# VH-VL binders against Uncharacterized protein AF_1119, part 1

No score or structure here was measured in a lab: all are predicted.

Target 1, 118 residues: Uncharacterized protein AF_1119, of Archaeoglobus fulgidus (o29146)
Amino acid sequence: VYFSMKGNIDVIEDAISVSPASFSIDIAKGAHYVKEVKVKNSGGEAEIYFEDIVEGPDKSAIDVSFHTESGESISSSNKLRLPAGTADSPSETVIHVHIDVDDDAPTGSYAIYIHAKQ
Unless a header shows other numbers, all headers, positions and changes below count from the first letter of the chain; antibody chains are not in Kabat numbers.
F, E and O are the ipSAE of ESMFold2-Fast, ESMFold2 and OpenDDE, as the mean of both directions, binder to target and target to binder. V2 is 0.75 times the mean of E and O plus 0.25 times the DockQ between their complexes.
[cut] marks letters that were taken out.
The coordinates of atoms that the task and the answers printed are left out; those that the model quotes come from them. Centres of patches stay.

## First folded at step 1 (VH-VL)

Design a1 (framework fv_alirocumab)
Fold by ESMFold2-Fast, scan of step 1:
Structure a1 (fold): chain C 118 residues (1-118), chain A 120 residues (1-120), chain B 113 residues (1-113)
Amino acid sequence: as target 1 above (118 residues)
Amino acid sequence: EVQLVESGGGLVQPGGSLRLSCAASGFTFSSYAMNWVRQAPGKGLDWVSTISGSGGSTNYADSVKGRFIISRDSSKHTLYLQMNSLRAEDTAVYYCAKDRYYGSWYFDLWGRGTLVTVSS
Amino acid sequence: DIVMTQSPDSLAVSLGERATINCKSSQSVLYSSNNKNYLGWYQQKPGQPPNLLIYWASTRESGVPDRFSGSGSGTDFTLTISSLQAEDVAVYYCQQYYSTPYTFGQGTKLEIK
């Protein structure tokens, strides 16, 4: 069972939430933007990775990648390990979402949606 | 019951205005981006406009930009399309359509359509 | 703008036979970061709104019969109906949702021979 919401991502099976799960940026060509995102787990230990959905004038001009605070890349081949937590004290893990904008990217508003997967 | 019901279509003269409505039920309306897609008689599908779930972001096809305004009212679970400066080329059946998933631009639910005829 | 071109414009297939519809995009709709093709297929029967059949190029929407399948990647996509049934008479549209404006192919009309 899996569920994702625009402002928050809930993995029903293990009560994992991602905040924020969606944000918008006004881009500058060639810019590098880093967004801090918090992942909470009120269930058992889990391993997850992330996928992105980009809305905007040209999604191929935006490269989104997910990293630990220490800079390690998170992917389906290198999943993020979430410590176990409880409802009263969920574990909290901070990740960095890196957004690289091409030099020739169309200016405008881009929205980025994040969903967690196991 | 999960459904979209359009209304407001009709006959209008060139240069006139018309407001379409789309009543949504059976899903969390404010969580999904909504779209208007039109189809001229005997022709294919033509995307017109989109609005985000929060209403904070809108986008339009170049052919309608500056003339059409998409909006939504979450309390009424209703999507709107205000059409100004109508042209003969705007004659079409107008469908409202829901995004399948947050930030996904494919449409899993469509209304029955409402006919707009722009003619003298 | 991404232009979507379908072929053929129309085809007639006998009941129980295979139908194949092609769709080409003027530029790639494969997003390299998530390795997904932002392409869907819709079915429109006379007097009805379109109905979603396939999304992400090959994922079948819930409730769609398994005789419908999607394939392809990048710029070249195919919708296949393995064994045509009478209820499959319709116009089929491909759609890219890689970037705005969202664009549809011109449609392929499928009829029974």
Scores: ipSAE 0.005, ipTM 0.569, lowest interface PAE 13.6, mean pLDDT 83

Design a10 (framework fv_alirocumab)
Fold by ESMFold2-Fast, scan of step 1:
Structure a10 (fold): chain C 118 residues (1-118), chain A 119 residues (1-119), chain B 113 residues (1-113)
Amino acid sequence: as target 1 above (118 residues)
Amino acid sequence: EVQLVESGGGLVQPGGSLRLSCAASGFTFSSYAMNWVRQAPGKGLDWVSTISGSGGSTNYADSVKGRFIISRDSSKHTLYLQMNSLRAEDTAVYYCAKTYYKGSYFDLWGRGTLVTVSS
Amino acid sequence: DIVMTQSPDSLAVSLGERATINCKSSQSVLYSSNNRNYLGWYQQKPGQPPNLLIYWASTRESGVPDRFSGSGSGTDFTLTISSLQAEDVAVYYCQQYYSYPYTFGQGTKLEIK
């Protein structure tokens, strides 16, 4: 399932939002792209990880990975820690979404959807 | 001939609006992300905005977010920058630039068009 | 935002001599999975638009003379012109394309001594 609210926001448990939760890329063979995504938390301290859904000419040719600003990989085994926040002052954490394109990938537009999970 | 040609620059008063155009030729326009990069007189390069080849994704520098709108018309092979609520700090030569990969280096540049924001 | 800082701000070098320009990023622009540095170098001659010289920190763009070379990794990068020629008088900019917003260094003005 693709999560989007107001076009590109994914919400977990009413306290955590990911922006953008979806975006499109125009690729060329062998391309690599880095996208900044902001995660806001208006609730208590939490740990999350991400799952991607790719739509496009050949979704198997696109590899998506999630990283902290320092370059550490985020996964179900190494979750991103979100500091606590409030509705008026949510904590904000920036992550880097890396998109690697196979050399043989069909060129064109691909849509990437991001799902945050606990 | 592979080229980018900017137009639409000129003198405008603070708070005014102006639309820049960039005419592309000699390559498959819709296959490449396009960018606007500006340079204030005697200053360095400053990235303004990027639009994907399909037009489905846009990004902006914080200084222009909410005021500038990047768009493209594939049928006319033309990139646009709609500049609203102009400030003196927006005075610059505006370059149109092409990337081969989304979020990568700029391999083709236009000649630039001068925008002067002054009373 | 990733801040790009160049040194020196200006440099005067004699014809035929080596010119070295440095660029530092406030955070790494190396993507560990593919071992690539998301850094480019541009040359801007007086009255002209910028021209791409080097991408991926060390790959020379087609048509760029062999005297231009790029090196470095992570946060510290260098552009070297091995034997300066008169046509190399220009301002040189480094740029990161690792993440938005894309940022340039402040530029290094290269002059003949």
Scores: ipSAE 0.007, ipTM 0.543, lowest interface PAE 13.3, mean pLDDT 83

Design a11 (framework fv_alirocumab; at its last look DockQ between E and O 0.06; V2 from the best seeds 0.00; counts 0 for: pae E 15.5 > 2, placed apart)
Fold by ESMFold2-Fast, scan of step 1:
Structure a11 (fold): chain C 118 residues (1-118), chain A 121 residues (1-121), chain B 113 residues (1-113)
Amino acid sequence: as target 1 above (118 residues)
Amino acid sequence: EVQLVESGGGLVQPGGSLRLSCAASGFTFSSYAMNWVRQAPGKGLDWVSTISSSGGSTNYADSVKGRFIISRDSSKHTLYLQMNSLRAEDTAVYYCAREKYWSGYPYFDLWGRGTLVTVSS
Amino acid sequence: DIVMTQSPDSLAVSLGERATINCKSSQSVLYSSNNKNYLGWYQQKPGQPPNLLIYWASTRESGVPDRFSGSGSGTDFTLTISSLQAEDVAVYYCQQYYSTPYTFGQGTKLEIK
């Protein structure tokens, strides 16, 4: 499994950042990968969810889902609650990005772009 | 300046082997996924194989699976295609082609001049 | 596999006239997550490698004259050359890059009438 950081940060509202906001992976058929992503909040308590854009040999062969460390799914109907922080000490929340590869997925480099939403 | 140059084509008998090379210059080779695309004389374009920028993942057209091996050497800025168990249907000009973006936008913005492979007795 | 079918197979057009080439995919190449059509057009002149003209169905590659334009979405796509020039004599190919194997149309040969 090889991960490469593509983008640094996606900023929502001046207080919230996601790092990395993009990365690439070399996949294996039927594999399941987990990428750790850090969300920082320097403002008040907030709720967010994530959208993904997949680029690669077959965009439909990769399923991307977002989860808390406890395994709970994050979606527009079940948003992630971010604790309040400050500019000098932002709160840090780790999420797990799950990447499920279809059994017949064409191999190759896949880029995953993460866009946080409120 | 930015270019791809293929070499290694030639005449080979059915069942034989050839190794094609594609020398890249003028860009950061290690950042791009690379492909081989072939064209039989008087026919259309036919995608053959792809390799990721890291070299960790490859994929092949069904017609060449198990016979062709794509590889790359980033230190030499060179892409390879090892062709085994060659058949008459493999006769074609073989083009080396670069994907527009290294992470899987697989439209080809840079092509080599091609190298002719003829499989005949 | 996604099958790409072009029409016509060959076309003869007078200098200065409009040339239109069609491309149909057997499955949609529109990706809903980014709303992009994974379709490109290439020009191949005799004895030369293919040259990228259009990507994302309608975006013209740098250096390509504006008489070339692409249109369409989903399964039906068109390449238009608004005023044919002598140097446009070539075979034109559409390509889907939505999924592997990356497939090309059979090609449309464009000639001067």
Scores: ipSAE 0.006, ipTM 0.663, lowest interface PAE 9.4, mean pLDDT 86
Fold by OpenDDE, look of step 2:
Structure a11 (fold): chain C 118 residues (1-118), chain A 121 residues (1-121), chain B 113 residues (1-113)
Amino acid sequence: as target 1 above (118 residues)
Amino acid sequence: EVQLVESGGGLVQPGGSLRLSCAASGFTFSSYAMNWVRQAPGKGLDWVSTISSSGGSTNYADSVKGRFIISRDSSKHTLYLQMNSLRAEDTAVYYCAREKYWSGYPYFDLWGRGTLVTVSS
Amino acid sequence: DIVMTQSPDSLAVSLGERATINCKSSQSVLYSSNNKNYLGWYQQKPGQPPNLLIYWASTRESGVPDRFSGSGSGTDFTLTISSLQAEDVAVYYCQQYYSTPYTFGQGTKLEIK
């Protein structure tokens, strides 16, 4: 797993993993991308949210947001509840990562790194 | 120039069918979800249908569900609305509208000039 | 469904004067997670399609004159034209894009007094 050098984002616990933890995108201006991400929990029940780091020609031209499968936003004020799991049988929760590209976004390759926080 | 151009409107009898088209130009059509919104003569705006950028998901107003089909052809940069079992209350100017997403949610930032559909005996 | 109700239905304002249009939603259109109101304002002139003026309740669309402004949060919103111009004669609509179906207000007809 690679992490951006532009920020310090910590994974909350070893028991929680995000897959994939990053995306590489050749953007189209004005595009909207939805990526499925699986969150595994091999520990006790937890409440988490996500932070992202965007790398590319203009990170401000990219907006990343996190949502449940039902479309509810996930944030520090509205955390995602993860069921308990074990190492042998981790719980899996699917989230949708929404990636919005500004109409004036510089073309090029962008990398998005995602981390779970408690 | 960024624009949407609707076509296919006309006079049709109740129970009839009509297919509207919306030609997109000046932008990456496949990157945007698209919508149809209609406006009856002298009335307000009424959302009809939406289709995702990929075309993988669609949604309809209850008033047209089961009768209208929204679709798109990325190779032709065209949005369609197949209207079946038309009713008098379907009479309206039909607009196609581009749905721009930001922070995971949409707003309509570009509209066509509309095409008139008249359902009458 | 979220019901959008505008007031007044019609409004006559003198040139150069302030015009105020209100919009009320039956449910809050404020997302607590990002603190954004998913509310837009449109201007529609006769024979033309709607033109986006404001989104996120208070963000002015590019190219929209500064005299147009949006305010409010939750369920109560206001479109203000600080100094009415002749070209502002139109019907104005609010819209929520908080959830489908994306519903509109019934419209407010703005005329010159």
Scores: ipSAE 0.027, ipTM 0.712, lowest interface PAE 3.6, mean pLDDT 91
Fold by ESMFold2, look of step 2:
Structure a11 (fold): chain C 118 residues (1-118), chain A 121 residues (1-121), chain B 113 residues (1-113)
Amino acid sequence: as target 1 above (118 residues)
Amino acid sequence: EVQLVESGGGLVQPGGSLRLSCAASGFTFSSYAMNWVRQAPGKGLDWVSTISSSGGSTNYADSVKGRFIISRDSSKHTLYLQMNSLRAEDTAVYYCAREKYWSGYPYFDLWGRGTLVTVSS
Amino acid sequence: DIVMTQSPDSLAVSLGERATINCKSSQSVLYSSNNKNYLGWYQQKPGQPPNLLIYWASTRESGVPDRFSGSGSGTDFTLTISSLQAEDVAVYYCQQYYSTPYTFGQGTKLEIK
């Protein structure tokens, strides 16, 4: 059983961008999906973390978590450090967005909105 | 209904001040960077200012830098433009513009209908 | 400042025919690290605000008809309307968002011939 899920990443700082900023996946109940996202910083050194908002028939059926490439959790208590960069040469930091779908998730369209925060 | 509604335009004398407001509805205002773009009568589009979703970062066109102040109030879902030391060349329709969700750059997927500012002696 | 120059300034095209609008930037708006062109296209119908058509030079905004397409890279960009409809009468603007100030082209007025 598959259903569509859309992920969108909102950046709170104009000097910081992400690639991709949006994605779509078809995902099954009980599945675990990992999306690689590059965080680019064209400004001074920054520390950020991420929060998610799930939209859909049952928003509690979707769990989203954020990790460094090495697997460390990113949270307000363990922020991601972004090295300084410039507009011509932004720094790049890879993160992994983990999406876990409950075994009993209702079928339907889901959207995940991810907000990068300082 | 997802919309932006500008207000506060009018006739002012050179050197005067005016405060524009843009009321947002139907979407999560705090998630979006916001911009002002103006259009002089019969002319093209002219980017004025950007404010980040948190309000922590602002940027201005050189022609308005030091005279205009962009701000936002997340609790009121409202974007503002304080315009000081107005000049005749500031005469334009001023549009409130929303950056596309998930972009970090000022290209705009939602625009208000605009409010006319006329600076005339 | 990056100057955006459109051509032609005005264009008249018969219904169902192809319309082509060019936009040239004074500096490259291609960011080599992500291979994206920081270039958008807008449509502004009489008495209305602009509407986003294309971003990243060639990506069509949701809800924009397939007859609109963007192409080009670096400094030279094209908006194409493959089969002109009556509702396409508007002024079209290109915009760079590579660096401040974020500038628009002067506009191209499209009319039905």
Scores: ipSAE 0.000, ipTM 0.540, lowest interface PAE 15.5, mean pLDDT 84
ESMFold2 (binder alone), look of step 2: mean pLDDT 93; pTM 0.938

Design a2 (framework fv_alirocumab)
Fold by ESMFold2-Fast, scan of step 1:
Formats: C-alpha cells, sequence, structure tokens
Structure a2 (fold): chain C 118 residues (1-118), chain A 117 residues (1-117), chain B 113 residues (1-113)
C-alpha cells in the first residue's frame, strides 16, 4: 500500500483539528483502502461531519466515505459527536476514511483532502 | 473572514499578457484545489483552470491550454493566473473559486479583463 | 466533454409560485459505485459572483433556504424553487464535476412575472 502523508491540519473552530487533513495514495484498480484520521477537540462538545476533495486523473472513479471505528457512517445527517476537551487534554476521536477505487480508474497519484464542517 | 479577493485585471491589447492574483483568507489554503472560472459580458460561466492543493497537478480548458499558467504560493495564501497571447475572446470577469470535490463552494468577487484593440 | 443543456433559457414566475429549471447532461454523471450524481447548481444575482445552492444533485449547501431543492439522476436534473421570492431573481447554472473539463449549462434567467 503506498500512502504518503501530507500533514496539514484542518481547524474548524479554534478548538477542533483533523490530522492528517490530506494524504496521497497511489491507487490500484478495484482496491479498497482505509486511512486512520484523528480528530482532536480542545473545546466544548461539538457535532461535525466531513467532506472530501479528490485530485487526480479521474475524481469520479474514487469514492471517499467517513466512518467511526465501529464502522458507522458519518454524514451531514449522521454527524460525529466530539466529546469536550481542554487545550491541555483535548478529546481524541479516531475515524476511518474509506477509499474505494473503481475497477477502471486511471492509475496514478490521487490526493485526498478532508474538510470538517458543522 | 473566509474570503477570496481577485486583482490584476485591466485593459490589454491582443497578443499581450496579464497576471491575475487571488488572495485567500480564513481557511487552510494548501488543503484545497483552487480554480479560475471566467464569464464573458452577458454570457455564462466557463471553467478555465484548476490547481491541486499541493500545486503538483494542474488542468486547463482547451481554449487556454498553452497560453495560461495557473500557480499558487501557499506561504502567501495566493493563487495566480498568468495569461499570455491574449485574444478578444478572453475578455471576461475572472473569478477565483475554492474547489470542493471540483464543485465551487467559495467565490471571489471577480476581476475584469478586457482584451481590445 | 460533457455538454450541459438547460431549459428554458429564461422564465418568468409570479411571487409565491413554483419555479422549475431543467438541466440535461450529454452523458450520465451518476457514478454507480457510490451512487452519487456529480451535479451542482449555482445562483448568480446581478453584479455578484455565483453562489453554490446544491451539490450532489440534491444536497442543499449550508445557509441555502429550504425552498430550493434539487432532484434527478443520471442525465436529467431539476432545480425547484417552491415559492418564489423577490430575492430569487437571478441566473441559475447547473454544473457537472463528473469529469474534466468541468462544464456549466448555459444558464436560465429567472424573472418575476
Amino acid sequence: as target 1 above (118 residues)
Amino acid sequence: EVQLVESGGGLVQPGGSLRLSCAASGFTFSSYAMNWVRQAPGKGLDWVSTISGSGGSTNYADSVKGRFIISRDSSKHTLYLQMNSLRAEDTAVYYCAKGYRTYFDLWGRGTLVTVSS
Amino acid sequence: DIVMTQSPDSLAVSLGERATINCKSSQSVLYSSNNKNYLGWYQQKPGQPPNLLIYWASTRESGVPDRFSGSGSGTDFTLTISSLQAEDVAVYYCQQYYSTPRTFGQGTKLEIK
């Protein structure tokens, strides 16, 4: 599996960070990849969801979905609840980013960017 | 403030060159693909170019390929469009737009480029 | 290239009435593996930049009033304004982001009757 981390952090308020907020993959046709992403919250309880930006030869051939560790889908209609934290002790939540590659996807490098929303 | 502000538009002769800038603020600039979309007076929207968040990938509309160059400076949070060999048909308001799965969720106010003899 | 065609080119609708704008793509913009339509709608008011209304054919952007809705799948799409308000006078554009180049429809001019 060829993953390259681009460690930019996406900060939704001043309290919530997503790491990594971007990464690159070298795809194989028909493959399924899972990337762990950590969400930290140093503020009050919050509900968020995620959107993706895919850059590469054929964006339509890559499906990106967001899931809890238990496999539950995260979306605007089923937001991820973040426990409260503090700057010294932020809450940490792990999510799984699933990447499904179409059988006829053009080979090459694809960049995945993650943007958290409320 | 989450915003995009274009600058650099003006009047130029056919065959001339012009460089547009787009200053981004209020979001993680390097995490998003950036785009130029133009609109000729009284006409519709026309996608011009895209650059990836890393700057490693660029795409151009066939009408501008070989003449226009998109670039970005992530440290300055600025997107650029170098326009060479300008033609009358390049006359348009040029918008800077933030890409999100290649649909555009944030737009600048636009800068007018007029190519006229 | 995927060609986007809107109909009508212009329409006039009375305040409080339903407005319907259609968009047709020259090939399907539905990706079967994720069952998503790579189709968006934009509103452009006179003298302003475009504003995103709808993405993935039917998902309303944050802050967009619920009188705006998108529907359709594959090649045929509709933007509906359930009860037209004066502030809705604008040109509306559909856009596909299924493949490069990204293409827009020619626009539909919506006016008050």
Scores: ipSAE 0.006, ipTM 0.547, lowest interface PAE 13.1, mean pLDDT 83

Design a3 (framework fv_alirocumab)
Fold by ESMFold2-Fast, scan of step 1:
Structure a3 (fold): chain C 118 residues (1-118), chain A 119 residues (1-119), chain B 113 residues (1-113)
Amino acid sequence: as target 1 above (118 residues)
Amino acid sequence: EVQLVESGGGLVQPGGSLRLSCAASGFTFSRYAMNWVRQAPGKGLDWVSTISGSGGSTNYADSVKGRFIISRDSSKHTLYLQMNSLRAEDTAVYYCAKEGLYYRYFDLWGRGTLVTVSS
Amino acid sequence: DIVMTQSPDSLAVSLGERATINCKSSQSVLYSSNNKNYLGWYQQKPGQPPNLLIYWASTRESGVPDRFSGSGSGTDFTLTISSLQAEDVAVYYCQQYYSTPLTFGQGTKLEIK
C-alpha cells in the first residue's frame, strides 16, 4: 500500500496545487463518474499532466482519464497549460476526472489518487 | 497467432534516450491494459509501467517516474515506452505484458528487448 | 509497497518428486468483499519470457498442466508441482496485483537433482 498525497491536496513545487487530489468511491459496476478538480497556480506559466494511483482490489477494472472542461484529453503528450498567477491572485483552471468502472469490477470501495507532474 | 513483439532496444550512454515499441497481434488490443516489466541481467522481474486500454490512465514505478513515458496507438496495435535520462540501473531486458481480462495479472508476454546503458 | 518474499532461493528435486515453493507478502492481498487473493505465479525458462501459471492464488491458466497447483490465502502462498518433469526446470516468481506498484518475489530456481 502507498499514498501519493496528504489529505485532498497535491502540490508541485510551492506554486501549483490540485484540489481535490483523491477520491474514495463505493463502486457500482458499470458506473461512470465525473469529478471536478481545480488547479491553482501562483507562479509563472506552466504545463502539467496527471498520473492516477488506484488502491483497491483491481486497478485494471477502473479507467481514470483527465480532461479539460471542453473535453480535451490531458496527458504527458498533451499537457494542461496553466496561466501565470500570484500568491494573492492565483490562476484557476478546472479539469474533469473521468472514472469508468468495468461491469465485472470487484465490488467495494476504491481510493483514487491523482498526482500532478510537470 | 496471439503475440507481442518488442523492438527498439540497444546500447545507449548514461543520460541518453531510447524508445521501445511492442507490436501486438491476435487479440483486441484496445480492450486490455498493457504493461512494461523489466529484468536486469541475472535478476528478478521489476514492474515499470501500466497504461489502461483507453490510454486514459498511466502508472509508473518510483524509479522511472519523470523519466519514462508509456503510451499506445490503437490504430497501429502498438505499445511504446519512451525512456529518457537513462541510468546504468536501467540496464535490463524489457518485456511488454498484457493484463488479463479485468485484472492485473499478465497472461501474455513478449520476447523482450535488451537495453544496455553503459559508457 | 507490498514486498514479496519467496523461499527457498533455489531447490533441486528428482524427476517425479514433489516440488514446493513458498511466497509471503508483507501485507494481505486478500480482498474480503470478493474473497479473492490477488496473487499470481509465473514460470520463466532460460532465455524465455515469463509464462503465467496461476492467478487468483489457485486458478490454473488455460494450457497449464494439472501437476501445477497454487494454495494459500492472505499473506502466505504455495506453488506445488506434484510430479516434476524435465521441462519444469525454470525460475518461478510470485506476483501481487492487489495494489500499485505491482511487485514480484525474488524468484526460486528449480533444478533437477
Scores: ipSAE 0.000, ipTM 0.533, lowest interface PAE 15.1, mean pLDDT 82

Design a4 (framework fv_alirocumab)
Fold by ESMFold2-Fast, scan of step 1:
Structure a4 (fold): chain C 118 residues (1-118), chain A 118 residues (1-118), chain B 113 residues (1-113)
Amino acid sequence: as target 1 above (118 residues)
Amino acid sequence: EVQLVESGGGLVQPGGSLRLSCAASGFTFSSYAMNWVRQAPGKGLDWVSTISYSGRSTNYADSVKGRFIISRDSSKHTLYLQMNSLRAEDTAVYYCAKDSKWGYFDLWGRGTLVTVSS
Amino acid sequence: DIVMTQSPDSLAVSLGERATINCKSSQSVLYRSNNKNYLGWYQQKPGQPPNLLIYWASTRESGVPDRFSGSGSGTDFTLTISSLQAEDVAVYYCQQYYTTPYTFGQGTKLEIK
């Protein structure tokens, strides 16, 4: 029996990967969640930012933001700098994905998908 | 070319069924939620249904809930609307519309006319 | 459900003059955390599908002429056409995307005087 399994990975330019690229949360009204996400770079130095896609009972009730491990906000105007790496030794950078839930948010399961952009 | 093309509209008697299709091209269909919006002759826009990019989440206007089923086939880049138990008030041009990720619609098809009459 | 009400139902404006269309929501569409208004505007010309003009209440969609502008916050929104051109004859719709069900205003028909 041979098994082939897929991970939650988003790949840019064959050199940059994000893991996990998606995750699910069972939300509570007014809650704040933090998810650690690892970014690997096997290519040259790069600058990236992130976009999210939220699926669930009310996607407008969820606010997703991206931060460095030190708390600095990551955006298209303040991109994350990735050190250079190689295929055998990629650079690894940890980011924190913050999820803020409205006080009025419908309870239920939400899926968060992360897309890295250059 | 970035476009949406609807098909499957026609004349049907009350209580009958129709299946609408919407063929997508020129964008990554599997990355976006999709919507159906209808417009009765001489009337305004009326949102009918949405489906998440994964197909796991669907929502419907109360007027069609229990009668209409939205679905998608990512391998065929096609959105569907199965319409059952049709009523005279379902007579409208049906548009498929691409979700921006936020709930506004940045791409629309040309529409397909559904006429429900005896 | 959020009810969207437009005014006027119809409007006749001379070429080159300003056209103003109003949209009111039954509850706020401003999201506190990101300070964005979940409000868009569409243009529908006779025989054509709707075309997105504005999103986030005031952001113009790519390719939309500068004469179109959106303003407002919370529950009261305005679409302005600063200098009306013949190709602007259409029905204009506001839409809230703060929550499902997504809802549209009843439309405002804009005609040349």
Scores: ipSAE 0.006, ipTM 0.550, lowest interface PAE 14.3, mean pLDDT 85

Design a5 (framework fv_alirocumab)
Fold by ESMFold2-Fast, scan of step 1:
Structure a5 (fold): chain C 118 residues (1-118), chain A 122 residues (1-122), chain B 113 residues (1-113)
Amino acid sequence: as target 1 above (118 residues)
Amino acid sequence: EVQLVESGGGLVQPGGSLRLSCAASGFTFSDYAMNWVRQAPGKGLDWVSTISGSGGTTNYADSVKGRFIISRDSSKHTLYLQMNSLRAEDTAVYYCAKGTYKVTYSGYFDLWGRGTLVTVSS
Amino acid sequence: DIVMTQSPDSLAVSLGERATINCKSSQSVLYSSNNKNYLGWYQQKPGQPPNLLIYWASTRESGVPDRFSGSGSGTDFTLTISSLQAEDVAVYYCQQYYSTPYTFGQGTKLEIK
């Protein structure tokens, strides 16, 4: 009784990338899962936030949220600040992707697509 | 049974404030992001704001940032829009709309309220 | 911001004839990872809220008559009504939900000739 998830992180800015770019996990319904992701910036200082799209048996059964390493929520009204970097030495910022699965979630495969936005 | 019912619209002077409500029924309210979409008289649709199912994250159109506050009360199954520093260009019918996803990336809008008219004039 | 442009602004079609409404986005709303177009179509009758007709560019919402169909990909989209009925008189809007702010086309007013 596990859920299989694929995460796919799409960054729209050429200078900004994420590691890992994708992940797969199996989690139980009612579970809370945290995935550590590094955001790399090879350009000038930037502020970004994330949008997610969940696909699967019940799109409303999965809640995705983005947080700093210290636990602060990242949103369009509280963007993640990325220090400047270069191609040879990009800045690295750690974020935590929180995935909450409802107790009533149908069992099955879920895909989570993540878009980084300015 | 599955419906959104809006209230709180009315006439207000420029610079004034108004609070809109949207009562949800017939679905699990906290499982969906909720939206406000407005339509000025004789004009098209204009997205205003989104709030996640948990209420933890919000997004706003640039035209209303710093003036409008979206919020929700899961126990009352009600969505709110607090409108401050109102301007003539805020005059519109305000629709409550249900998203497809739980997060602030709301997706498309599959359920709409009937709308409530807000008129900003002296 | 993604700008949505519809054509024509207004259209008059005889009962039983085909109606075609176009929508163009200023940038692609096709997400390559899932191969989905983040585009919907709404119908708004006078005095009523918008009603969802089509999502993912071509998927008909439950309860929407088969005469309505959506097509297109990337930046160019079409809503087709194969045989116009009297109750189809309305303003039609396309919407992108690829990214915030969510944006709508200016609307196409469909009337009977």
Scores: ipSAE 0.007, ipTM 0.596, lowest interface PAE 11.4, mean pLDDT 84

